VH-VL binders against q8ka87r5to149. Designs and how they scored, part 27

Target 1, 145 residues: q8ka87r5to149
Amino acid sequence: PNKFTVKAQEALQAASMLASSKQNQQIEPEHLLSVMLGDHDNIACQIARKLETPVDTLLSVVDREIDRIPKVTGASATGQYISSDLGKVFDTALKEAEQLKDEYISSEHLFIAMSEAGVKVSKLLKDAGIDRNAILKVLTSFRGS
Below, E stands for the ipSAE of ESMFold2; O stands for the ipSAE of OpenDDE; V2 stands for 0.75 times the mean of E and O plus 0.25 times the DockQ between their complexes.

## First folded at step 5 (VH-VL; framework fv_diridavumab)

Design m4 (at its last look DockQ between E and O 0.58; V2 from the best seeds 0.00; counts 0 for: pae E 4.5 > 2)
Fold by OpenDDE, look of step 5:
Structure m4 (fold): chain C 145 residues (1-145), chain A 120 residues (1-120), chain B 111 residues (1-111)
Amino acid sequence: as target 1 above (145 residues)
Amino acid sequence: EVQLVESGAEVKKPGSSVKVSCKASGGTFDTYAISWVRQAPGQGPEWMGGIIPIFGTAKYAPKFQGRVTITADDFAGTVYMELSSLRSEDTAMYYCARDRWGYFYGMDVWGKGTTVTVSS
Amino acid sequence: QSVLTQPPSVSAAPGQKVTISCSGSSSNIGNNYVSWYQQLPGTAPKLLIYGNNKRPSGIPDRFSGSKSGTSATLGITGLQTGDEANYYCGTWDSSLSGGYVFGGGTKLTVL
């Protein structure tokens, strides 16, 4: 698969807008994680809550990391690009989707990827008890209900 | 298999503008990055800029900043590159190329190129 | 004057192995994936290696890529006459004035 679901695309667009508002030229996994966890309708947020993760605390940590991202004057939607870390997340998400034999990359794939890609947010998620196995366990419970 | 189909050859006068199109055959660009790369005769490829349609974000090489405009029409599955204030040194083959994950992964699909000739 | 430095030319006999180097800096090769492109005469560049060491479908295993620090290397074993072409490395430069950058190119001659 090389396409994202509509929900995943919305999250990515929101991440781009967040990066723009923060005057960040690079769109980072932190931006994506922030918008996903901040959206109650996003599967990532629902999974985190099911895992009894203190989402607000995690969000505060992620936002602090975003504040540390270099800023450029006049940064807008024009001139933004995907960071290498976000690229790693996407590459991992693609592999995850392929492993699960899904045709599209969804928010759940992105969430799993963020926990497994070996980037900064991966450590944050793992420290919060969020990894691939935990995520999949919750997803199974969602589908069984 | 996805192909990139570029518009036809252009012959332009100095000072004029040229707009080249790149259309995805058999799909849409979605989250891909579409880059424009030109190559003058006897020289290597030169990245001009690119756009990620899903974000609506365009990035330009410093050399072309202010003179090049890259836009996307998702409905038409087409990306455009407009180069203004043309000079003789702008004579080159202009390629559009696709990258799966922004500018990160590698340009895996290339158009056949559009020849732009600038002459008085 | 390319941001990435390649040897201008390399040559070898058929069946031999050649390597093409690509030298950059921390802001480009150091932090980003390197791609290699093959360009045959009169054709568009073709992706040969991506992600430092991955081959697209259709690319034979005679072609290999590696990266260490701020340098990358393309390896070609079992050299064939059809391999005669120009080879370019490329990567993203993450500097503020960044963009995608290509090497100066290496002309491979099969003797």
Scores: ipSAE 0.144, ipTM 0.742, lowest interface PAE 2.4, mean pLDDT 91
Fold by ESMFold2, look of step 5:
Structure m4 (fold): chain C 145 residues (1-145), chain A 120 residues (1-120), chain B 111 residues (1-111)
Amino acid sequence: as target 1 above (145 residues)
Amino acid sequence: EVQLVESGAEVKKPGSSVKVSCKASGGTFDTYAISWVRQAPGQGPEWMGGIIPIFGTAKYAPKFQGRVTITADDFAGTVYMELSSLRSEDTAMYYCARDRWGYFYGMDVWGKGTTVTVSS
Amino acid sequence: QSVLTQPPSVSAAPGQKVTISCSGSSSNIGNNYVSWYQQLPGTAPKLLIYGNNKRPSGIPDRFSGSKSGTSATLGITGLQTGDEANYYCGTWDSSLSGGYVFGGGTKLTVL
């Protein structure tokens, strides 16, 4: 795949807006996870609730991590770039889309990648019982029948 | 594969502006950032700034802040760099280059470059 | 005057090995991926190494990269006359408002 789905693009744009509002130099996986879990209609929130994860607690932890990210003020507020950790998430999401034979990188691939890319939010997700296998099992129950 | 093509060479007067374009062929913008890098004669490359078109905002090197504007036209598959208040020190080769996700893992696709000459 | 310091030149005979250093700080090399670029005369830079130590397709394994602390190293073994070029390291520098930086460059001469 070479494109994000519309829903994935919307989540990435929301993450960019969150990073900008927090005056953060780069977009981090924490920003992406926060916007995905905070949106009731996002597949990541739906999966986490199906797994009976305490989503509001997890979201609070993620939001606290965002508040610890250094701020940048002044003329550099525009032109936010993705962090190397978010790049690892994207590379992992691409591999998931390829492995699952999907044409686009979706919100589901991004969520799986956040659990599997070996970044800080990966540990948070796994400690909450959210990993590749758990996510795929829930997705099977949504799509299969 | 993705190719990047800059607009043609320019000769400009001091105090004027130049706008160069970078068109991607064989690819899309939504999975990468486009940077502008210049190289004065006998010097190393110098990053001017870049844009991740999916986000629609640009970041500029502090040295060029206030003189450079980078924009994207997603419909045309084109990124533009405009440098204002030109002076002789701006004479250089100007490249556009792709960094796949915008986290500077490496700029893996480069245009052939375009010359901007500033002389009176 | 780059924040990334490279030796201005290095030379060796065909078949030999050279290393090219790139010295920075925690705001750049220490926390960010390092890339290496080869620039042959009259051409655009070409990516040799990305992600500290990975080679793009088509780059032979006699080119290698490594990173330790705030320093990075490009290694070239089995030196060939076609390797004569300028070599630049590059990385993100998060100091001040942030931006990408290249090293000052190293001219490799094959004697």
Scores: ipSAE 0.228, ipTM 0.729, lowest interface PAE 4.5, mean pLDDT 86
ESMFold2 (binder alone), look of step 5: mean pLDDT 89; pTM 0.928

Design m5 (at its last look DockQ between E and O 0.48; V2 from the best seeds 0.00; counts 0 for: pae E 5.2 > 2)
Fold by OpenDDE, look of step 5:
Structure m5 (fold): chain C 145 residues (1-145), chain A 120 residues (1-120), chain B 111 residues (1-111)
Amino acid sequence: as target 1 above (145 residues)
Amino acid sequence: EVQLVESGAEVKKPGSSVKVSCKASGGTFDTYAISWVRQAPGQGPEWMGGIIPIFGTAKYAPKFQGRVTITADDFAGTVYMELSSLRSEDTAMYYCARDRWGYLYGMDVWGKGTTVTVSS
Amino acid sequence: QSVLTQPPSVSAAPGQKVTISCSGSSSNIGNNYVSWYQQLPGTAPKLLIYRNNQRPSGIPDRFSGSKSGTSATLGITGLQTGDEANYYCGTWDSSLSGGYVFGGGTKLTVL
């Protein structure tokens, strides 16, 4: 697939805005994870809560990591681009969508990808007990209800 | 097969503005960055700037900062490049090109180019 | 003028091997993936190599790329007359200015 769902688009746009507000030139997985976990309407947040993850604690850790991202000033602070790590997440999300035979890349795929892409946020999520299997299990429960 | 279809040739006076469009056929720009690259006669390609439509954020080369504006219309599947305060040196072929996930995979699809001629 | 430096021209006979160098700095080639583009006369550039050494679909294995430090190299084996073109390296520059940058280009002549 080469399209994002509306929810995924919203998350990505929010991540971009967050990066901008932090004067970060690169959009990192941490930005995306922060906005997803901070949005109660985002499936990632719902999944995390269903898994009884201390979301607020995890969010604090992610935000602390964001604060460590280099900052730029002036005109350089605008026009953010995708970091290599976020690119890895997107590659993984695309593969995940393909494996599930989905036509769109969703927030679910992005969340799974963040846990599996082998980047910094992947370790954070795994340490919190969040991996592909856990996510899929919760998703199954959501769809069965 | 995805193609990038650019608008037609332009002839402009110095001091005026030009707006070139780049439309995706057979796909969307959701997972791509669209760059504008120009090439003056006898010279190499020059990156002007790019936009990641899904983010709505545009990045510009320092040389063109303040004079170029890149925008995206997701509904129309079209990206635009507007260059103002045109001068004779802006006479060139203007290409749009896509790059996956921003600028991580190289520009794999190019438009055929739009000739912009600036003359008094 | 170009941020990335290439030799202005290279030449070789058909069947031979040629290499095209691309020199940059830490903020561009040093920290980012390099792409190579082929431009035939009267056409738009064509992606030959991406992410230092990856070939897009349809690009023959005669074309290869490598990167070391702040330099990149394009290799072409089994040179063909159809390979006569201009070749450009390109990469992202992570400096505060930021942006994609191209090399000055190398004209490959097949003798």
Scores: ipSAE 0.756, ipTM 0.919, lowest interface PAE 0.8, mean pLDDT 94
Fold by ESMFold2, look of step 5:
Formats: sequence, C-alpha cells, structure tokens
Structure m5 (fold): chain C 145 residues (1-145), chain A 120 residues (1-120), chain B 111 residues (1-111)
Amino acid sequence: as target 1 above (145 residues)
Amino acid sequence: EVQLVESGAEVKKPGSSVKVSCKASGGTFDTYAISWVRQAPGQGPEWMGGIIPIFGTAKYAPKFQGRVTITADDFAGTVYMELSSLRSEDTAMYYCARDRWGYLYGMDVWGKGTTVTVSS
Amino acid sequence: QSVLTQPPSVSAAPGQKVTISCSGSSSNIGNNYVSWYQQLPGTAPKLLIYRNNQRPSGIPDRFSGSKSGTSATLGITGLQTGDEANYYCGTWDSSLSGGYVFGGGTKLTVL
C-alpha cells in the first residue's frame, strides 16, 4: 500500500496544522497522537475509551510533551516536514497494513504504529495499557456490532 | 510502482529560464516528497529543492533560493521546477526523485534525468 | 567542500572488504537518517541504504550501513568488479534554512 485512507490523510493534515500553530519545525508523533485522541470520532479515541484509558489525562500529557518541543520563529517553514520519529511510525504502519493485507494505510494502522514504533509516545501509550494486541482486540469487538 | 518521467532536454541562453516537468505514473501524491537534484558533468549530485504535495509547501536549498520555484499540479500528477537567470554553470543533468516519507526514507525512485544546456 | 565529507577514493581487490566514511555534524547526520546511493557510470543514482542501515528490496546483504554520532559508514564485503562506482551519502540538514545534502562522493575502484 502506497496510499493513506481519507481519514488518515485528514489526521496527518491536522497534525501538520498543530505543529505549525505551535511553531514546531517538524511534525512529530506527539502532534499526530494529540489530534487523533482529541477527535471524538477518530478510531484512536474510540479505542482508547473502550480500553477505559483516561483519555483526557493522556491528552494532557501528550500536549505537555508538545509544549517541550523547540519552537522556530522566523523560519522558512513550520509544520510541513516529517520528523525522523514520525518516519519510524510510518514505516511501522506500512508493515501493519502489509501484515493485514490492507490496500490502504488507515487510522488504525497509524495508532498501532504509534504504540509499536519505539518512539516517545510509544511508552506513553504502553504505560496507559495501549499496545498492538489491546488495539486489535478492541477492533475485533467493534466488528461484533 | 511509481515511475517518474522528466520533460525533454533543453538548450537555453544565459539569462533565460527553464521549466522542467516531472510526471508521476500512478498519479497520486501522499506523504512522499518530490525532489529536484542536478548533476553537472563530472560532479556529484546536488539537491535543489523539493515539495511534499499533501502539505503543498516547497523547500529550497539555500544556493538556489530566489532562482528556483517548485510547484505541484495535483490534477496533472506533475511537479514542476523552474530555474531562472541561467548561467553556463547551470549546464547539468536534472533529475526528479521521490522519497516516500518526506525527505527521510531516501530517494528510492529516480527519473532518468533531462539535460539542460546553457550556452551562447 | 560539502558539509558531508567523504574520502575521494577507495580501492580494494575482488573478494575484499571496503568501508566508506561520511562525516557531518549534529544538524545533519547526528539527528537525521542517513542514506547511501550508488551511481554506476552513465546512470541515475540508486538508493543502496536508507534509515542508516536498511536495504531496499534487491540490495544484497554485502552492503551495510551504520551510524555513530555525526559519522556514517557504508560497508561493502565480497567486492565484485560490478561494485566499481561512485558512492554518495545523503541526509537532511536541519540548520537555519533546512535542506537535503549529499556528500562529495567516493569513487570505488575494484582492482
């Protein structure tokens, strides 16, 4: 798969806007996680709530991490470049989509990848009880509706 | 899966401009970057700039800032590079190249290149 | 003089091992992934190594990459005459203007 779903593209664009509003040079996994958890209709938020994660507490931790990211003022561009850590998330999401034989990289693949890529938000998610197996179990229960 | 084809070779006079196109087969732009890289005869490659079409903002190497403009046309599936105020030193092979995750994966798809010759 | 410094040439016999260095700074190699490119005569560059040490499909495991601090190394074992080429490192440089940079190149001769 070379394409993101429309919902995944929307999340990436929202992450870019957040990074720009915070004057951050690069888009980090923290930006992506914040926009995905902060959107009530995003599958990541729905999964976290099903796992009984205190989403507002997790969001506040993620948002504090964003505030620690260096700001760039007067720079040529902000929020338009993918960080090395976000690149790791994308590599992991691609592997997840391939393992599941999906045609597109989805919001679910991105959420799994953020827990599994070994970046800073991966520890935050795992400490909150969110990892690959937990996410997949919840996704199976959503199909049961 | 993605293939890149540059427009044809050009011969230009000093002081003029050139606009080279790069057509991507498969037509869609996701998070990948399209870079323009030139290589003068006997020299190494030199990054001129690039664009990540989903974000819409081009980035330019400092050496070319002010002389190069990179744009994308989503409808045509094409990225353009325009280099102005041409000098004889701009004679080179010009490549477009793709990086799947912005500028971080490495340029894994290259066009065959197109020659721009600047002479009197 | 590019910001990424490579030796201008290296040589070794078929079957031997060679390494090619790429020295940079914290604004490039230190904080960003390194790629390596092989350029055979008359062709476009070809991605050989990405993300410091990963090989694209079709690149044999005789090619390896590593990174330590602000330096990166391309290793080639079991040299073949077909490995004779120019090799370039490349990475993002995050300094004031930002942009991608290539090393000056290393010509590998296989005797």
Scores: ipSAE 0.142, ipTM 0.697, lowest interface PAE 5.2, mean pLDDT 86
ESMFold2 (binder alone), look of step 5: mean pLDDT 89; pTM 0.929

Design m6 (at its last look DockQ between E and O 0.60; V2 from the best seeds 0.00; counts 0 for: pae E 3.2 > 2)
Fold by OpenDDE, look of step 5:
Structure m6 (fold): chain C 145 residues (1-145), chain A 120 residues (1-120), chain B 111 residues (1-111)
Amino acid sequence: as target 1 above (145 residues)
Amino acid sequence: EVQLVESGAEVKKPGSSVKVSCKASGGTFSIYAISWVRQAPGQGPEWMGGIIPIFGTAHYAPKFQGRVTITADDFAGTVYMELSSLRSEDTAMYYCARDRWGYLYGMDVWGKGTTVTVSS
Amino acid sequence: QSVLTQPPSVSAAPGQKVTISCSGSSSNIGNNYVSWYQQLPGTAPKLLIYRNNQRPSGIPDRFSGSKSGTSATLGITGLQTGDEANYYCGTWDSSLSAGYVFGGGTKLTVL
């Protein structure tokens, strides 16, 4: 698959806006994770809460990491691009979607990818007890309800 | 199979502007970076700028900053490149190209190119 | 004057091996993936190598890429007449003036 769901697109757009507001030229997984966890309607946030993750604490840590991202000024600040780490997340999300035989890359795939891509946010999520197995377990419970 | 279809050849006067379009056929631009690369006769490719439609943000090479504008129409599945204040040196083949995951993985799909000729 | 430096030309006989170098800096090749493009006469560039050493579908294993430090290398084994083309390296430059940059190009002549 090479398409994102509407929800995934919205999250990505929100991540871009967050990065812009922080004067970050690189859009990082941290931006994406922050907007996803900060949105109660996002499946990632719902999964995290179902896992009894202290979401607010995790968000604080993620936001602190965002504050460490280099800032740019002027017109260059609007020229955003995908970071290498976010690229890894996308690659992982694509593989995850393929593995699950999904036609679209969803917020679920992105969330799983962030936990498995071996980037900074992956460690944060794993330290919080969030990994692919935990996520899938919760998703199964959501679909079974 | 994804193809990039560019608008037709352009002949322009110095000082005028040109707007070239690039339309995706057989796919979407959604998560890709669409770059504009030009190539003057006998020279190598030169990156002008690009846009990641999903983000709605464009990035420009310093050489063209302020003179080029790249936009995307998601509904039309089309990316545009407008170059103003044209000069003879802008005569070149203009390509649009797709890059997976926003400039990180190389431009794997190219349009056939649009010739822009600037002459008095 | 290109940000990435390539030899202007290389040549070899059919069946031989050639290498094309691409030299950059920390802000480009040093920190980002390198791609290689083949451009046949009268055609658009074609992606040959991406992410330093990955081949897109349809690219034969005669083509290889590598990166070390701030330099990248394209290798072509079993040279064929059809390989005669211009080859360009390219990568993202992460400097404050971020953007994609190409090498000056290398003309490969098959003798």
Scores: ipSAE 0.370, ipTM 0.817, lowest interface PAE 1.8, mean pLDDT 92
Fold by ESMFold2, look of step 5:
Structure m6 (fold): chain C 145 residues (1-145), chain A 120 residues (1-120), chain B 111 residues (1-111)
Amino acid sequence: as target 1 above (145 residues)
Amino acid sequence: EVQLVESGAEVKKPGSSVKVSCKASGGTFSIYAISWVRQAPGQGPEWMGGIIPIFGTAHYAPKFQGRVTITADDFAGTVYMELSSLRSEDTAMYYCARDRWGYLYGMDVWGKGTTVTVSS
Amino acid sequence: QSVLTQPPSVSAAPGQKVTISCSGSSSNIGNNYVSWYQQLPGTAPKLLIYRNNQRPSGIPDRFSGSKSGTSATLGITGLQTGDEANYYCGTWDSSLSAGYVFGGGTKLTVL
């Protein structure tokens, strides 16, 4: 697949807005993770809560990492761009969508990819008990109701 | 599959401006970046800037900052590039090109290009 | 001078192999995916390689890419006269004045 679901696009837009509010030109996996876990209606937050993850603690760690990202002031016409680490997340999400034979890249694929892409947030998620298998198990249980 | 078509060739006087369009078919602009790349006769390609429409703002090469403006009309599926204060050195082929992942993966779809000629 | 440095020309006979280098820095090749473009006379550039070493659909496997550190290499085997073209590397540069950059180009001559 080469197209994101509407929910995934909304999360990416929110990540761009967060980066802008922090005066970051680069959109990092930390921005995406923060907005997905911080939105109670996002499937990532629902999965993390179902796994009994200390979500508020994880968010505070992620938000501190965002504060370490360089700020750019004085840029008047420069837009946001995707960091190399976020590119790795997208590549991993594409592979997940292909492996699951899904037509679109979804919020679930992005969340799995953040745990599996080998970027800084991947370690944070895995240390918190969030990885591919845990995410898929919860998703299966949602279908069973 | 995505196809890109630039507007027609232009002949301009020094000091004027040119606005070229790039219409995409067979895809969306959501995560894609649309870049403008120019190529003067006998020279290599030169990235001017681009836009990722979902983020709503353009990003410009430093050389062109201040005289290039890139905008998108998501309704029309069209990206525009306006270059002001034209000089003879701006005589070139102008391409629009798509990158799948916001400038990261490489420009996989190119228009045929449009010629802008600046002469007195 | 271009941020990405390529040799200005290379040549080889039909059937032979050639490599084209592209030298950059940590802010571009070192941290970002590298692409390679072929430009035949009178045409738009065409993507040959993306993500350092991947081929788009329709690009034969005699074209290959690699990168190490801040350098990237395009390899072309089984040279054909139709491969005579200009070749450009390209990548994102994440430095203070971030933007996409192309190499200066390499003209491949096939005898």
Scores: ipSAE 0.390, ipTM 0.779, lowest interface PAE 3.2, mean pLDDT 88
ESMFold2 (binder alone), look of step 5: mean pLDDT 90; pTM 0.933

Design m7 (at its last look DockQ between E and O 0.74; V2 from the best seeds 0.00; counts 0 for: pae E 3.9 > 2)
Fold by ESMFold2, look of step 5:
Structure m7 (fold): chain C 145 residues (1-145), chain A 120 residues (1-120), chain B 111 residues (1-111)
Amino acid sequence: as target 1 above (145 residues)
Amino acid sequence: EVQLVESGAEVKKPGSSVKVSCKASGGTFDTYAISWVRQAPGQGPEWMGGIIPLFGTAKYAPKFQGRVTITADDFAGTVYMELSSLRSEDTAMYYCARDRWGYMYGMDVWGKGTTVTVSS
Amino acid sequence: QSVLTQPPSVSAAPGQKVTISCSGSSSNIGNNYVSWYQQLPGTAPKLLIYGNNKRPSGIPDRFSGSKSGTSATLGITGLQTGDEANYYCGTWDSSLSGGYVFGGGTKLTVL
């Protein structure tokens, strides 16, 4: 699939807005993770809380990494293009959706992909006990499968 | 299968403007970038700018900054490019093209192109 | 002048291999994925290679791509007369303002 669910699109839009507010030219996986974990209604936040991850501490680490991203200024808008690392996350999320035979790329696929794509936030998530297996087990418990 | 269709060919006077549309058939836009690329006779392609409709803000090549406006109509699945203050040098084939992940992965779907002729 | 530098032409006999180079900088090829396009006369460009070295569906494996540092290379083996075309590299340039750039093009002649 190459389409995102509405919730995934909303998270990506929020990530773009965050990057712009931080004057970051590129949208990074850190931006996406921050907005997903910071939204109580996002499935990523719900999964992390079910895993008893200290979400506020993880968010603080992610937000610190965002503050280290170089800032740009000028006439051009910021937050306008996807970084190569976020592209890796998208490729990984697409593979997850294909493996699961899902019609759309969802917030769940993006969250799995951030743990598995080998980008900076992947280490942060895995150190917090969040990986593909953990995420899928929580999702199964939510659905009663 | 996603296909891109540009609006029809145009003949314009110097100093006027042209607005070309790009409509996707068989699909909707997601995180795709839609780029506008022109090619003058005997020359290589030249990126004019693009838009990721999900994010809503266009990006322009420096050469065209101030003369080109790119917009998206999410409900119509259509992207527009308007080029103002036309010169004879703007005579070219104009393409719209899609890139899957913003601008990262290359333009995998191209329109057939539309000719804009500027004659004095 | 093009931000990405390609040789203006290359030629080889049918069955041979050619390579086409594309030279850039850290703000484009060095940090962004490279794509390659084939353009036959009178047609739109066609994507041959994306993500530095991946082929879209329908592109035969005799087309290959690679990247090293700030340079990229398109390889074509088993050259056929139908491969005569212009070839362009392309990538995002992530410098201030950002924008997509194409190489100046390489005309491939099969003799």
Scores: ipSAE 0.273, ipTM 0.746, lowest interface PAE 3.9, mean pLDDT 87
Fold by OpenDDE, look of step 5:
Structure m7 (fold): chain C 145 residues (1-145), chain A 120 residues (1-120), chain B 111 residues (1-111)
Amino acid sequence: as target 1 above (145 residues)
Amino acid sequence: EVQLVESGAEVKKPGSSVKVSCKASGGTFDTYAISWVRQAPGQGPEWMGGIIPLFGTAKYAPKFQGRVTITADDFAGTVYMELSSLRSEDTAMYYCARDRWGYMYGMDVWGKGTTVTVSS
Amino acid sequence: QSVLTQPPSVSAAPGQKVTISCSGSSSNIGNNYVSWYQQLPGTAPKLLIYGNNKRPSGIPDRFSGSKSGTSATLGITGLQTGDEANYYCGTWDSSLSGGYVFGGGTKLTVL
């Protein structure tokens, strides 16, 4: 699959807007993680809460990392691009979708990917007890099977 | 199979503007970036700018900043490139091209190109 | 003129191996993925290599890519007459303005 679900697209758009508001040209996994965890309707937030992760604390850490992202002003501030780290997350998400035989990349895949892609947010999530196995376990419980 | 279909050839006077369209067939853009790359006769490709339709944000090469405008119509599945203040040096083949994750993994799908000729 | 530097031309006989170099800086090749494009006469560029060393579907394994430091290399083994074309490297430049940049191109002649 090479397409994202509507929910995933919405999260990505929100991440873009967040990056823009922070004057960041590159959209990073941190932006995506922040908007996903900050949205109670997002599956990532629901999973984190089910895992009894201190979401607010994690969000604070993520936001602090966002504040470290270089800012641009003026003419150079126009346009955004996907960072290499976010690209790694997307590659990993694609693999996850394929492994699960899904036709679309969903927020679930993105969340798993963020925990497994070996980027900065991956460490943050792992330190919070969030990994692929934990996520899948919760997803199974949500589906009642 | 996804294809990029560009608008027809253009002949313009110096000082005028040209707007070229690039329509995607066979799917949506998602996180793809659509770049505009031009190539003057006998020269190599030159990146002008691009847009990630999902985000609606366009990025421009410094050389064209202020003179080029790239927009996207998601409903029409079309990306546009408008170049103003045309000069004879702008005579070139103009390509639109798709990149998977923004501008990261190379342009894997190209249009056939649109010839823009600027002459008095 | 080009941000990325390539040799203007290379040549070899059929069946031989050729390499095309692409030299950049830390802000482009050093920090970003390199792509290679083949352009046959009268056609649009075609993606040969992406992500430094990955081949899109349909690209034969005769084509290979590598990156080290601020330089990238395209390798072509088993050279065929059909390989005669211009080859361009490209990558994202993370400088202040940002933008995609191409090499100046290398003309490959099959002798």
Scores: ipSAE 0.685, ipTM 0.905, lowest interface PAE 0.8, mean pLDDT 93
ESMFold2 (binder alone), look of step 5: mean pLDDT 90; pTM 0.932

